# Miniprotein binders against q9k998: the designs that were tried, part 23

Target 1, 230 residues: q9k998
Amino acid sequence: MAKEPLIRVLLIEDDPMVQEVNRMFVEKLSGFTIVGTTATGEEGMVKTRELQPDLILLDIFMPKQDGLSFIKQIREQYIDVDIIAVTAANDTKTIKTLLRYGVMDYLVKPFTFERLKAALTQYEEMFRKMQKEAELSQDSLDEMIKQKQAQANMDDLPKGLHAHTLQQVIERLEELDEPKSAEEIGRDVGLARVTVRRYLNYLESVGQVEMDLTYGSIGRPIQTYKLKQG
Below, E stands for the ipSAE of ESMFold2; O stands for the ipSAE of OpenDDE; V2 stands for 0.75 times the mean of E and O plus 0.25 times the DockQ between their complexes.

## First folded at step 12 (miniprotein)

Design f5 (at its last look DockQ between E and O 0.45; V2 from the best seeds 0.69)
Fold by ESMFold2, look of step 12:
Structure f5 (fold): chain B 230 residues (1-230), chain A 88 residues (1-88)
Amino acid sequence: as target 1 above (230 residues)
Amino acid sequence: TPELEDFIDRLEKMIDLLEEKLERAEKNPDDPEEVKRMEWVIYMLASLIRYLAEEAKSGDPEAVQRLKDLAERIRDLAKKIKELVKRS
């Protein structure tokens, strides 16, 4: 059972009986909601701007207003809305014109409920897939930027420090509940105290580690280290 | 279900309207475009009735009977409109 936002549909159809049938057809489908109905393309333009539908079901051959002119205006004004065209004509020239204007599908009157269901089901599948792909692309871009920032810090190491060893020290520091000495950290990661101190001094110099003085039992202070909070 | 009952009520209203319009057209056959639109609506409604009847057949015998009655009325309308087109 999908819990996705409903696809918002505007119906443009001048015949009241055909409009009511279209209304019943769309309302039977669970992924869609009708946000408005209009009888003319002129009213359709106003409602498109006002309601910002996702999809328009447009009757092309309205007696008082040419639906092809409506599509042309939508595209020329850069209004980003999907259109499924309904036509009385099975003329190849008209169909080619509709496809050139980028309609999602076209239906020839009279059409069955099954035909409209198929068209809207196909549209919904494409609509949901494009939303998922857009979200994934943004996440992938964000992750790439973060990796680039981290890589720059690793690539700018002083002579004699190695990235994999630095990472080991950072990982040990992340595991600490309290500050620890270079000797203690070195024991944990398998490095000599002097080697670990070089990495800790670097991390302190770039602002990632805090050093504190802690008095031991013999009275001399020892240097302890922890990750900086901020 | 309440949704199915609403669709059946709306179908019945549309069929009532079609019957009234067809009676008028049979007496004064002067608008071939109106007759053509009625043909379209009859065809489209028939498809929805078939779909709803299939949906209802496993659980709502009263709804199935209402839909069968509407289907008969639609078939009668289709027959009458075909005769009207033939005469005109």
Scores: ipSAE 0.758, ipTM 0.905, lowest interface PAE 0.8, mean pLDDT 81
Fold by OpenDDE base, look of step 12:
Structure f5 (fold): chain B 230 residues (1-230), chain A 88 residues (1-88)
Amino acid sequence: as target 1 above (230 residues)
Amino acid sequence: TPELEDFIDRLEKMIDLLEEKLERAEKNPDDPEEVKRMEWVIYMLASLIRYLAEEAKSGDPEAVQRLKDLAERIRDLAKKIKELVKRS
């Protein structure tokens, strides 16, 4: 079987350490290759024209250039490239603007490897489908829209996760005033810590949960989880 | 795998850099934005280390041990950065 071509990614990030982490995250996925990196939107525009990437992973909160202006410029020039936005802000105004510019997804900083993996896996599924189909049927389009929405739909849960159990974990997280450990959440919902942690990792991967490290009195870090406040 | 070894080497390098930067920041706490960026990087790296450790459970014992050591180092960094953020 002809090896499917790798998705060509341009990374635009001003912080070299964050850039390297994002590089490592993308390079861990077999469907992608980083064809370039830039520290500014101006350089990003030059490299987009030069390299013609399939996908841009864009930090929209770069100090020198508003990433929104970059997206606007890409769209005004009718450059055929997909954009996943990375943001430090979750303000509704910015999100609405990103959606209007047709970004594929947005990631709130800091994000986990699992969250980026979920975004890129969904993107790859869409990308490969569009490569194989010269014309999208309504059903295929609905599936693609549903896959974009299916971060909300419980139907495509990873193997070994169940919608009912996911709902129980979400409901418990909605009731939390403070971040709790997988062990505490597991006790509350009647599940083993390992089981709950799989659901929490999933929810983290879809951007619904944030994980923090808390240090108890015994000095061992405990992973605590809460819903991301929208 | 050579791929996993490369990732572990890159992780070690990043953690070494974070340790050095954090030590400098503890002495000169004048850049709260750098501290915040470091906290983000630590969080992100911790997630990748956890993923790699889970994936490698049935693999090379040496790689598993290296990932455990990195997981400990990144936890210590996360503790130190959290304390620094509270002082800022």
Scores: ipSAE 0.782, ipTM 0.923, lowest interface PAE 0.5, mean pLDDT 85
ESMFold2 (binder alone), look of step 12: mean pLDDT 80; pTM 0.762

Design f6 (at its last look DockQ between E and O 0.46; V2 from the best seeds 0.67)
Fold by ESMFold2, look of step 12:
Parts: sequence; C-alpha cells; structure tokens
Structure f6 (fold): chain B 230 residues (1-230), chain A 88 residues (1-88)
Amino acid sequence: as target 1 above (230 residues)
Amino acid sequence: TPELEDLIDRLEKMIDLLEEKLERAEKNPDDPEEVKRFEWVIYMLASLIRYLAEEAKSGDPEAVQRLKDLAERIRDLAKKIKELVKRS
C-alpha cells in the first residue's frame, strides 16, 4: 500500500529498434521509470552523471565504446549505480567477467519480456530491501541480523524448509575441514542434492554460509559451501 | 487501458517499420547484421505480444483481437527472416 519511489533507469543501447523494445518492456513494469536513453557508452557516461540513475540497462557490445570499458569507468570513478548487462555472448568466460565487475544480472540477446521482467523484479526486491535498510540505524540493523539468525534455526523458516533438517545441514557444515559440494553434504545427512541446495541457499541468504567455486579433477569448477567464520 | 492501447500502438508501429525494412532488405540483401537485428527484434516483440494477449484475455476482447492480428504479422515476418538468413 505504501507508495515507493520509482526506480530510475538509463538505457544504453545502440540499435534504435532494440532500444524501443527495451523501452516498452521496462515501461510495462510499474516500479520503474526511464529517465534517459543513449546510443553510446560515451554518451552514457555523460547521462549517468547528469541524470543520476539508480539502474543502467547496458548493452556491452557497442561500436564506439564497449560496455566492459563503460563498466570499468563507472567503477574507477566511484559512480554509485547498479548495472544489468545485456550481451550477445552466452559463454561462461564473458558472464564471469560481467559478474566480477559487479553487475546485478545479465541478459543474453534475444531475450523475452518474461526474462527481463524476472530480472527487474528480482532487482526491485533487492533495491527496496536496501532502501529500508538505509532508513534504519546501524544498531537496529545489527539486532535485526542477530535476531534473524537465531530465528533461522527455529520454525520461522521459509515455506518448504524444516528446522530439524536445517540443523542437520548446519551440524554437518560445522564438522567440515574444507568446503564441500551440496552432493557431498547431502550424502552425509541423507538428503538429495537439490534438497540440500535449498537449505544451503537459505543459509547463504541469511549470512551463515558462503559459496565458492572449487576446481576439481574434472576441470570444471563446482560449487562448494562452508560456514562463515570471521 | 490507455497504457495497453499505447503499447499496442507502439507494437504496431514497430511491426510497420520492420515490414518496410524487410521489403527493402529483400530487394538489396547486403547487410547480415541488420537482418540479425530484425530477428532479435521480432523474437522480443513476439514475447511481449504473447504477454499482453494473456493479460488482456480477462477483460479486453478488442485488445486481444489487435494483438492476435499483430502476432500473425510477426509470424509472417519470421518466415521472411528465415528466407533471408538462408540466402545470406
């Protein structure tokens, strides 16, 4: 019921037809407003400073200035703006590079309206949580985090998770000498890999577990998990 | 709604433009990058048309009919694009 401010979006896309489609996609979503559009990264830098957008939808393959160079400039100049990248490439190396530069999400062209809606909906949820966090004092935030962690080990779990099973996963994680995959943890506690991943994802979301990529003998990285111990 | 009518009008304008550009590309097919961009735009527009048609089914039969007409034009454009891509 409370009216939230619209998320201010800058579109950076060199193709005028794709740009218009992106406008229609974004304008269909009620939580967002387009404050500007540009066809180049060079112009995008100018408009970012002028308009102070919350979010940039950035095509990384542009003729004048590639999007990776644009992201690098944004980070080097400490401009506080979130970026969702659009790419024509669907290779793991490119995607990892974008994520390392701190983009919020990435879209591979061509993409559906549903894919953009999903990305922006997820972004909006995160944006609104960060907005509410900024309204709270640091001491209040620390108490909320401590209370949430304590409640996370009880029957105040998201739908589909059980407290006893969560405790089993936590106890196994406490026993680990090194990070382990969801399959390895699942075998030890008697749970399917998919089920264990749901508990591990929850634990990561509440700050108790960290995920890392570990290179195995097969040559591709696998996701491993361990308790956070600062 | 007025917002839906505006989107349908803009979809129609985009399809008009694609039809015009595709006719010229068929006469002088020398830019494969432009044809690929047509393919992307058609794919993306199709997804929005499907979404809007599903949304409109609950209460706007006139909008549903307009969206069905646009979907048929998109289907025809997709066929023409396949032919152009094969020739390239």
Scores: ipSAE 0.731, ipTM 0.895, lowest interface PAE 0.9, mean pLDDT 80
Fold by OpenDDE base, look of step 12:
Structure f6 (fold): chain B 230 residues (1-230), chain A 88 residues (1-88)
Amino acid sequence: as target 1 above (230 residues)
Amino acid sequence: TPELEDLIDRLEKMIDLLEEKLERAEKNPDDPEEVKRFEWVIYMLASLIRYLAEEAKSGDPEAVQRLKDLAERIRDLAKKIKELVKRS
């Protein structure tokens, strides 16, 4: 079977350490290759034209250039490239603007490897489908839209996750007024912290849960989880 | 696998760099934004290390041990950065 061509990724990130971490994350996935990296949107525009990537992983909170202006410029020039946005902010105004510019997904910093893996896996599924089909049926389009909406098809749960337990974790998260730790959620649903954390990591990966680092008065940073407010 | 070994080597280098940068930040705590960036990087690296450790459970014992050592180092960094954030 002819090896399917790797998806060509351009990284635009001003922090060299974050850029290297993003590189390690993307390179761990077999369907992708990083064809370039830039520290600015201006350089990113040059490299987008030069390299013609399939996908840009874009930090929208770069100090020198608003990543929103970069996306706008890409769209105004009718450059055929997909964009996954990385953001430090989860404000509704920014998210609505990103959606209007047709970003494929958005990741809130800091994000887990599992969260990026889910975003890129969903993107790859869509990308490969569009490569194979010259014309999309309504059913095919509906499937792609459903995949984008991160409706975890309960049927495609990662090995060792169960739909019933996932539902219990979601139901508990829906009742939360404040972000809670995996330990707290685990106590509430009668599950071990390690077990709940696997479900929370999955939910984070499919974009249904956001994770925050809370610093309690004493000890290790605690990961807290809440549902993403739609 | 050679790919896993390369990735572990890159993780070790990144953790070494973080340790050095954190020691500098402890001496010159004047950049809250830098400290926040370190916290993000530590969080992200910890996620990858956990994933690789789970994936490698049935693999090379040496790779598993290296990933355990990295997981310990990143946890210690996470403690140090938390303490630094509290002082800022």
Scores: ipSAE 0.758, ipTM 0.910, lowest interface PAE 0.5, mean pLDDT 84
ESMFold2 (binder alone), look of step 12: mean pLDDT 78; pTM 0.731

Design f7 (at its last look DockQ between E and O 0.46; V2 from the best seeds 0.69)
Fold by OpenDDE base, look of step 12:
Structure f7 (fold): chain B 230 residues (1-230), chain A 88 residues (1-88)
Amino acid sequence: as target 1 above (230 residues)
Amino acid sequence: TPELEDLIDRLEKMIDLLEEKLERAEKNPDDPEEIKRMEWVIYMLASLIRYLAEEAKSGDPEAIQRLKDLAERIRDLAKKIKELVKRS
């Protein structure tokens, strides 16, 4: 079977440490290759034309250039490239603007490896489908739109996760005033710690849960989870 | 795998850099943005280390031990950065 070509990714991030972390995250995924990195949107525009990436992972909050202006320039020039936006802002105005510019997804900083993996896995599924199908059927289009929406819909849970159990974990998280451990949440919902942790990792991967490290009286760090406040 | 070993080496290097930067920030806490960036990087690295540790459970014992050591180091960094953020 001919190895499917790797998806070519350009990273645009001004912080060298964040850029390296994003590189490690993307390179852990077998379907992707980083073809370039830039620290500015201006350089990003040059490299986009030069390298012709399939995907740009774009930091919107670069200090020198508004990432929204970069996306606008890409679209005004009819450059055929997909964009996943990384943002520190969860404000509705910015999100609506990103959606209008046709970004594939957006990641709120800080994000986990699992969250990026989920975004890139969905992108890869769409990308590969579009490569194989010269014409999209309405059903195929609806599936792709649903996959974009299914980050919101419980139907495409990873193998071994169940919608009902996910809902129980979410409901318990909604009732939390303070971050709790997977063990505590597991006790509250009647599930094993390992089982709850799979759901929490999933919820973290879709950006609905944040994980923090708390230190109990015994000095061992405990992973605690809470819903991301919108 | 060579790919996992390379990734662990890069993680170790990143954690070494964070430890040095954090020690500098503790002495000169005048850049709140740098502290925030460090906290963010620590959070991201911790997620990758956890994922790799779970994936490697049936793998090379040496790689598993290295990932455990990194998980401990990143937890210590997360403590220190959290304390620094509270003081800023």
Scores: ipSAE 0.774, ipTM 0.921, lowest interface PAE 0.5, mean pLDDT 85
Fold by ESMFold2, look of step 12:
Structure f7 (fold): chain B 230 residues (1-230), chain A 88 residues (1-88)
Amino acid sequence: as target 1 above (230 residues)
Amino acid sequence: TPELEDLIDRLEKMIDLLEEKLERAEKNPDDPEEIKRMEWVIYMLASLIRYLAEEAKSGDPEAIQRLKDLAERIRDLAKKIKELVKRS
């Protein structure tokens, strides 16, 4: 089982007491790590470039550079970072501006731990989904490249070898008493994960195998496979 | 756990600081923005203390007692800051 990488957070807040509270709130949550703290938007821009955080918790009302100007700079310069805004203002104009610049969420001071936990939990869920989709997109691209190569060299492939390999995968699936991952099946039949997944994808496409997501206590969801009962 | 003990120590340190600042503000309330920020911090800390206390139920008795003591101190601070805001 693989452990999920921590989400890297930069905190931008000018009041040292509020900053310490924010630090305690974020540190209580297990999926996140604080990579830096700053007291101004100007320093925040420098740290964003240096540290390359995944997420910024940004206080809108700061001296030197207000947070709206900071967000504008981030978006205009196409810096790839997500922002959760903290504001003292709950007026329609401020909220519309934040939404226009695509913040993930906004919190009105003072806020509870439960409110920040909810915002960060929702963010983590989306972050993990996007990470998983990137992996699937890479796998899909790899399969397209292999398919194109296989089609170009189809006459050169040992025909019996492919049939025997498919049979081995099917026989292992028939022996299972519970769904297993491609990695687990591959270890049992002596095949690499990417090879086994190709056979499993084929079997799923012809309706012989079901794929499901199994959520563990630690790490990302696991794709598991079993023979379809129907 | 060591993580919970560290967090409780930091909460206590923050509450110590707030008690010092509030005592000075009660004598000479000359900075209404500082008083407002103390009010925000008290509210936010109270929420974390409540969360930790509920999470730790039936666990570490010393930690639970420390959290109960901190909850009483933060509640007293909330009452004092509320009265100070009224007078200012």
Scores: ipSAE 0.747, ipTM 0.904, lowest interface PAE 0.8, mean pLDDT 79
ESMFold2 (binder alone), look of step 12: mean pLDDT 80; pTM 0.769

Design f8 (at its last look DockQ between E and O 0.42; V2 from the best seeds 0.68)
Fold by ESMFold2, look of step 12:
Structure f8 (fold): chain B 230 residues (1-230), chain A 88 residues (1-88)
Amino acid sequence: as target 1 above (230 residues)
Amino acid sequence: TPELERLIDRLEQMIDLLEEKLERAEKNPDDPEEVKRMEWVIYMLASLIRYLAEEAKSGDPEAVQRLKDLAERIRDLAKKIKELVKRS
């Protein structure tokens, strides 16, 4: 059936009925597995460290628990996990806060299976691309770069990307002496690593940014980014 | 498939639970937050049932029939929850 490693999902949802529905939704999609479920943000922090999920599906508006504070803690502690937020609120202030903390997507309750499928499918495409690029040799990276022929265009941004933020990332990239990681760029620009990664992935997809793998002395390779010169 | 059959079983169990909870709420409405959560769950389940029925349409008539039966039950739940919300 599928030979790719499954994306490991932690569900944080306090209501048992909503939790079961979310479980059914996620389990219907090939490519994902639920590694844990929790009813509170505090338990969620413990399980995030213990299980090291790839993705958290987080209900923002849990009784007694503030999901926004959970996201804040994750980012402040530099825990490298992707978050898709579920919210009952669609006001502009809440949405801006979620975007500032670098969530991959946000869903307003109630949502359809098709909406969650779209969010997870988009996430999986990004996840698989980043995994494949981390495994590519230098020759394979050169071949993929040659296949990219489009420039970044402010008028045709994907949903969830903002022109002002994109310009901030581009301006920082223009200042670089050497390639830097998404974390380094994020610190310089004041954006969460996951947010910067979304912009860098877009810029790479349109041929404006080049990604290289930098192998450290210990552990996994580090992805670094620079503007394409020609 | 066994995977689809297990998912349909879980849908049925959730619908059984919703029917019990809604019946109690109609006779003794005392928790508007629980009613709101049931409304959300009904909406979300309806979308999954619709998706599965379309997916099964091409080759699994037994699954299609089970999903049609569940769709009728979820539609009835949706109607009842709307009336309950109006009455408050």
Scores: ipSAE 0.753, ipTM 0.905, lowest interface PAE 0.8, mean pLDDT 81
Fold by OpenDDE base, look of step 12:
Structure f8 (fold): chain B 230 residues (1-230), chain A 88 residues (1-88)
Amino acid sequence: as target 1 above (230 residues)
Amino acid sequence: TPELERLIDRLEQMIDLLEEKLERAEKNPDDPEEVKRMEWVIYMLASLIRYLAEEAKSGDPEAVQRLKDLAERIRDLAKKIKELVKRS
């Protein structure tokens, strides 16, 4: 079987350490190759034209250039490239703007390897489908939209996760008015923090849960979780 | 696998760099943004190390031990950065 071509990724990130971590994350996935990295949107535009990547992993909170302006410029020039946005902010205005510019997904910093893996896996499925089909049927399109809305197919749970327990965690998350820690959620559902955290990491990975770092009064950043508002 | 070994080497290098940067930041706590970025990087690296450790459970014992050592080092960094964030 002809080895399917790797998805060509451009990384745009101003922090060299974050860039290296993102590189390690992407390179762990067999379907992708990093064809370039840039520290600015200006350089990113040059490299996008030069390298013609399939996908850009874009930090939208770069100090010198608003990543939103970069996306706007890409779209105004009709450059055929997909964008996954990385953001330090989860403000509704920014998210709505990103959605309007047709980003494939958005990741809130800091994100887990599992969260990026899920985003890129979903992207790869879509990408490969579009390569094989010259025309998408309505059913194929609906499947792609549903995959983006990825209700975790309960049938493909990672080893050691159970559908019933996942459902309990989801149900508890649906009842939350405010983001809660894995410890709090664990107490509410009668599970150990470590157990709940595995389910939360999974849900984060499939894009159903967002994780935030809250600094409590005692200064330990606590990871808090809530459902992504659709 | 040679790929896993290379990835572990890169993780070790990144942790070494973080340890050095954190020691400097503890002496000169003047950049709260750098401290925040370091906290993010530590969080992200910890996730990858956990994933690799789970994936490698049935693999090379040496790789498993290296990943355990990295998991300990990154946990210690996470504690230190947390204390530094509290002081900032």
Scores: ipSAE 0.778, ipTM 0.919, lowest interface PAE 0.5, mean pLDDT 85
ESMFold2 (binder alone), look of step 12: mean pLDDT 80; pTM 0.755

## First folded at step 13 (miniprotein)

Design g1 (at its last read DockQ between E and O 0.45; V2 from the best seeds 0.68)
Fold by ESMFold2, fold request of step 18:
Structure g1 (fold): chain B 230 residues (1-230), chain A 88 residues (1-88)
Amino acid sequence: as target 1 above (230 residues)
Amino acid sequence: TPELEDLIDRLEKMIDLLEEKLERAEKNPDDPEEVKRMEWVIYMLESLIRYLEEEAKSGDPEAVQRLKDLKERIEDLKKKIKELVKRS
């Protein structure tokens, strides 16, 4: 009944030829719309606030302002936007930094249409799943019950998660008397929203945390979290 | 379709631009960063052309022919860039 909303994308890339190719790649995918393009991180910050995109495709190595600084500013200012990073480097230090700031994926230049399509298709599936689960409260509860048998194992954490940080999140959740968003939890424990969300998603997947979606008056649904009983 | 035709038109424009830039680089190869960016763009465009050609096979023979023509121009660009890099 309701029309699926297009995912609103901002493109940040300093080379005009590469930017036009990125535009063509994204425009080929029917679930997305480009709401803006910029050539610098400074313009990118302005456009992010002005346009409120769902997703940014960000070139990390821009001459006027590097993309890592851009991501840091976005997270420090608590701007709610997802980021797919594009990098010319394939070193572990850069990748770890990107993961700490919670990028959804990273692409190494040059990349094929197939690679970008895979990244955006995966992102779209997640985006639509969140909306479907908010509309199907019973189905969301059933899925959580099926995963309730799974228990978080501190020693066998997925790559990119750390036991100390996981414990901080768990301790905050134990203090809650009502479900709270990843942003609220992150504020209380001093962690970036996207970092906290990664830990909450893990805890949910192993059955220790319940997630619900709440639709506000405007904007995207908000995910709230609480510990399971016992 | 109109959407496919628009993409093919833009691909053609990008290939026109690459041909112009490569001709300039062959005469005066004084910007190695531009050559690298052209090589990146050629690689990326080739992947989209390949995808669109496969998609168009089932119902748009004129689009398939245009994409084949662009693919041939891409192959020519790849040969010219390889030759340019080989001499330097």
Scores: ipSAE 0.759, ipTM 0.907, lowest interface PAE 0.7, mean pLDDT 80
Fold by OpenDDE base, last read:
Structure g1 (fold): chain B 230 residues (1-230), chain A 88 residues (1-88)
Amino acid sequence: as target 1 above (230 residues)
Amino acid sequence: TPELEDLIDRLEKMIDLLEEKLERAEKNPDDPEEVKRMEWVIYMLESLIRYLEEEAKSGDPEAVQRLKDLKERIEDLKKKIKELVKRS
């Protein structure tokens, strides 16, 4: 079987330490290769044209250049490159702008390796699917859109929910073979039951989590939670 | 694997750098943004170390031990940075 070509990644990050961490994260994944790194969006534009990466991992909060302006320039120039945004902000305005510019995903700083792995795995699945299929079926499109929407649903978090904590709860739910209580999930992620339950209720409300009622011997139904198998 | 060993070496270098930077910041806490960046890096590295430790459970005992040592070091950094952030 011809080895599928590695996805070519450009990293744009001004902090050398964060850049190295991002490098380590991406390089741990077998489907990807880093073809370049830049510390500025200006250099990023040069390297994007030169290297023609498939994917840019972009820090939006670079001190010298608004990463939104970079994305805008990429889109205005019709450069065929996908962008995963890294952001310290979870403001609805920035997120709506990112979505409008066709960002594939966004990661809130700080993010875990597992969160980046999930983003890149989903990207790779999409990327490979688009390479193999000259025409996408409606079902294939719906699956791709659902993946994007599942990511976008992290954006309109109710007051008092944080994207980082939501991601921790999701990551823990992804590892579950069996439905668990908010108390069990809370122990696993180091959060109070009440806190975790707010996130679980949110995830239920957006259709990402299924709640089940287990009746233990002591009369009070225990709510258990699992990810919905889409 | 050579890839894992290289990654562990890079993690060690990053932790060494963080320890040095944190010691400097503890002596001269003048850059809250640097402290925040260090906190982020520590968080991110902790996640990778944890992942590698889980992946390597059945692997090379030396690599497993190195990852355990890194985990302890990063946990200590995490404590120190949290204390520094509280003082800032």
Scores: ipSAE 0.760, ipTM 0.914, lowest interface PAE 0.5, mean pLDDT 85
ESMFold2, look of step 13: ipSAE 0.749; ipTM 0.901
ESMFold2 (binder alone), look of step 13: mean pLDDT 80; pTM 0.766
OpenDDE base, look of step 13: ipSAE 0.758; ipTM 0.913
ESMFold2, look of step 14: ipSAE 0.746; ipTM 0.896
ESMFold2 (binder alone), look of step 14: mean pLDDT 80; pTM 0.771
OpenDDE base, look of step 14: ipSAE 0.758; ipTM 0.912
ESMFold2, look of step 15: ipSAE 0.757; ipTM 0.904
ESMFold2 (binder alone), look of step 15: mean pLDDT 80; pTM 0.758
OpenDDE base, look of step 15: ipSAE 0.755; ipTM 0.913
ESMFold2, look of step 17: ipSAE 0.731; ipTM 0.889
ESMFold2 (binder alone), look of step 17: mean pLDDT 81; pTM 0.773
OpenDDE base, look of step 17: ipSAE 0.757; ipTM 0.913
ESMFold2, fold request of step 18: ipSAE 0.756, 0.756; ipTM 0.905, 0.904
ESMFold2 (binder alone), fold request of step 18: mean pLDDT 81, 81, 81; pTM 0.780, 0.769, 0.777
OpenDDE base, fold request of step 18: ipSAE 0.758, 0.760, 0.757; ipTM 0.915, 0.914, 0.915
ESMFold2, last read: ipSAE 0.758, 0.745, 0.748; ipTM 0.906, 0.902, 0.901
ESMFold2 (binder alone), last read: mean pLDDT 81, 81, 81; pTM 0.773, 0.777, 0.781
OpenDDE base, last read: ipSAE 0.756, 0.756; ipTM 0.912, 0.913

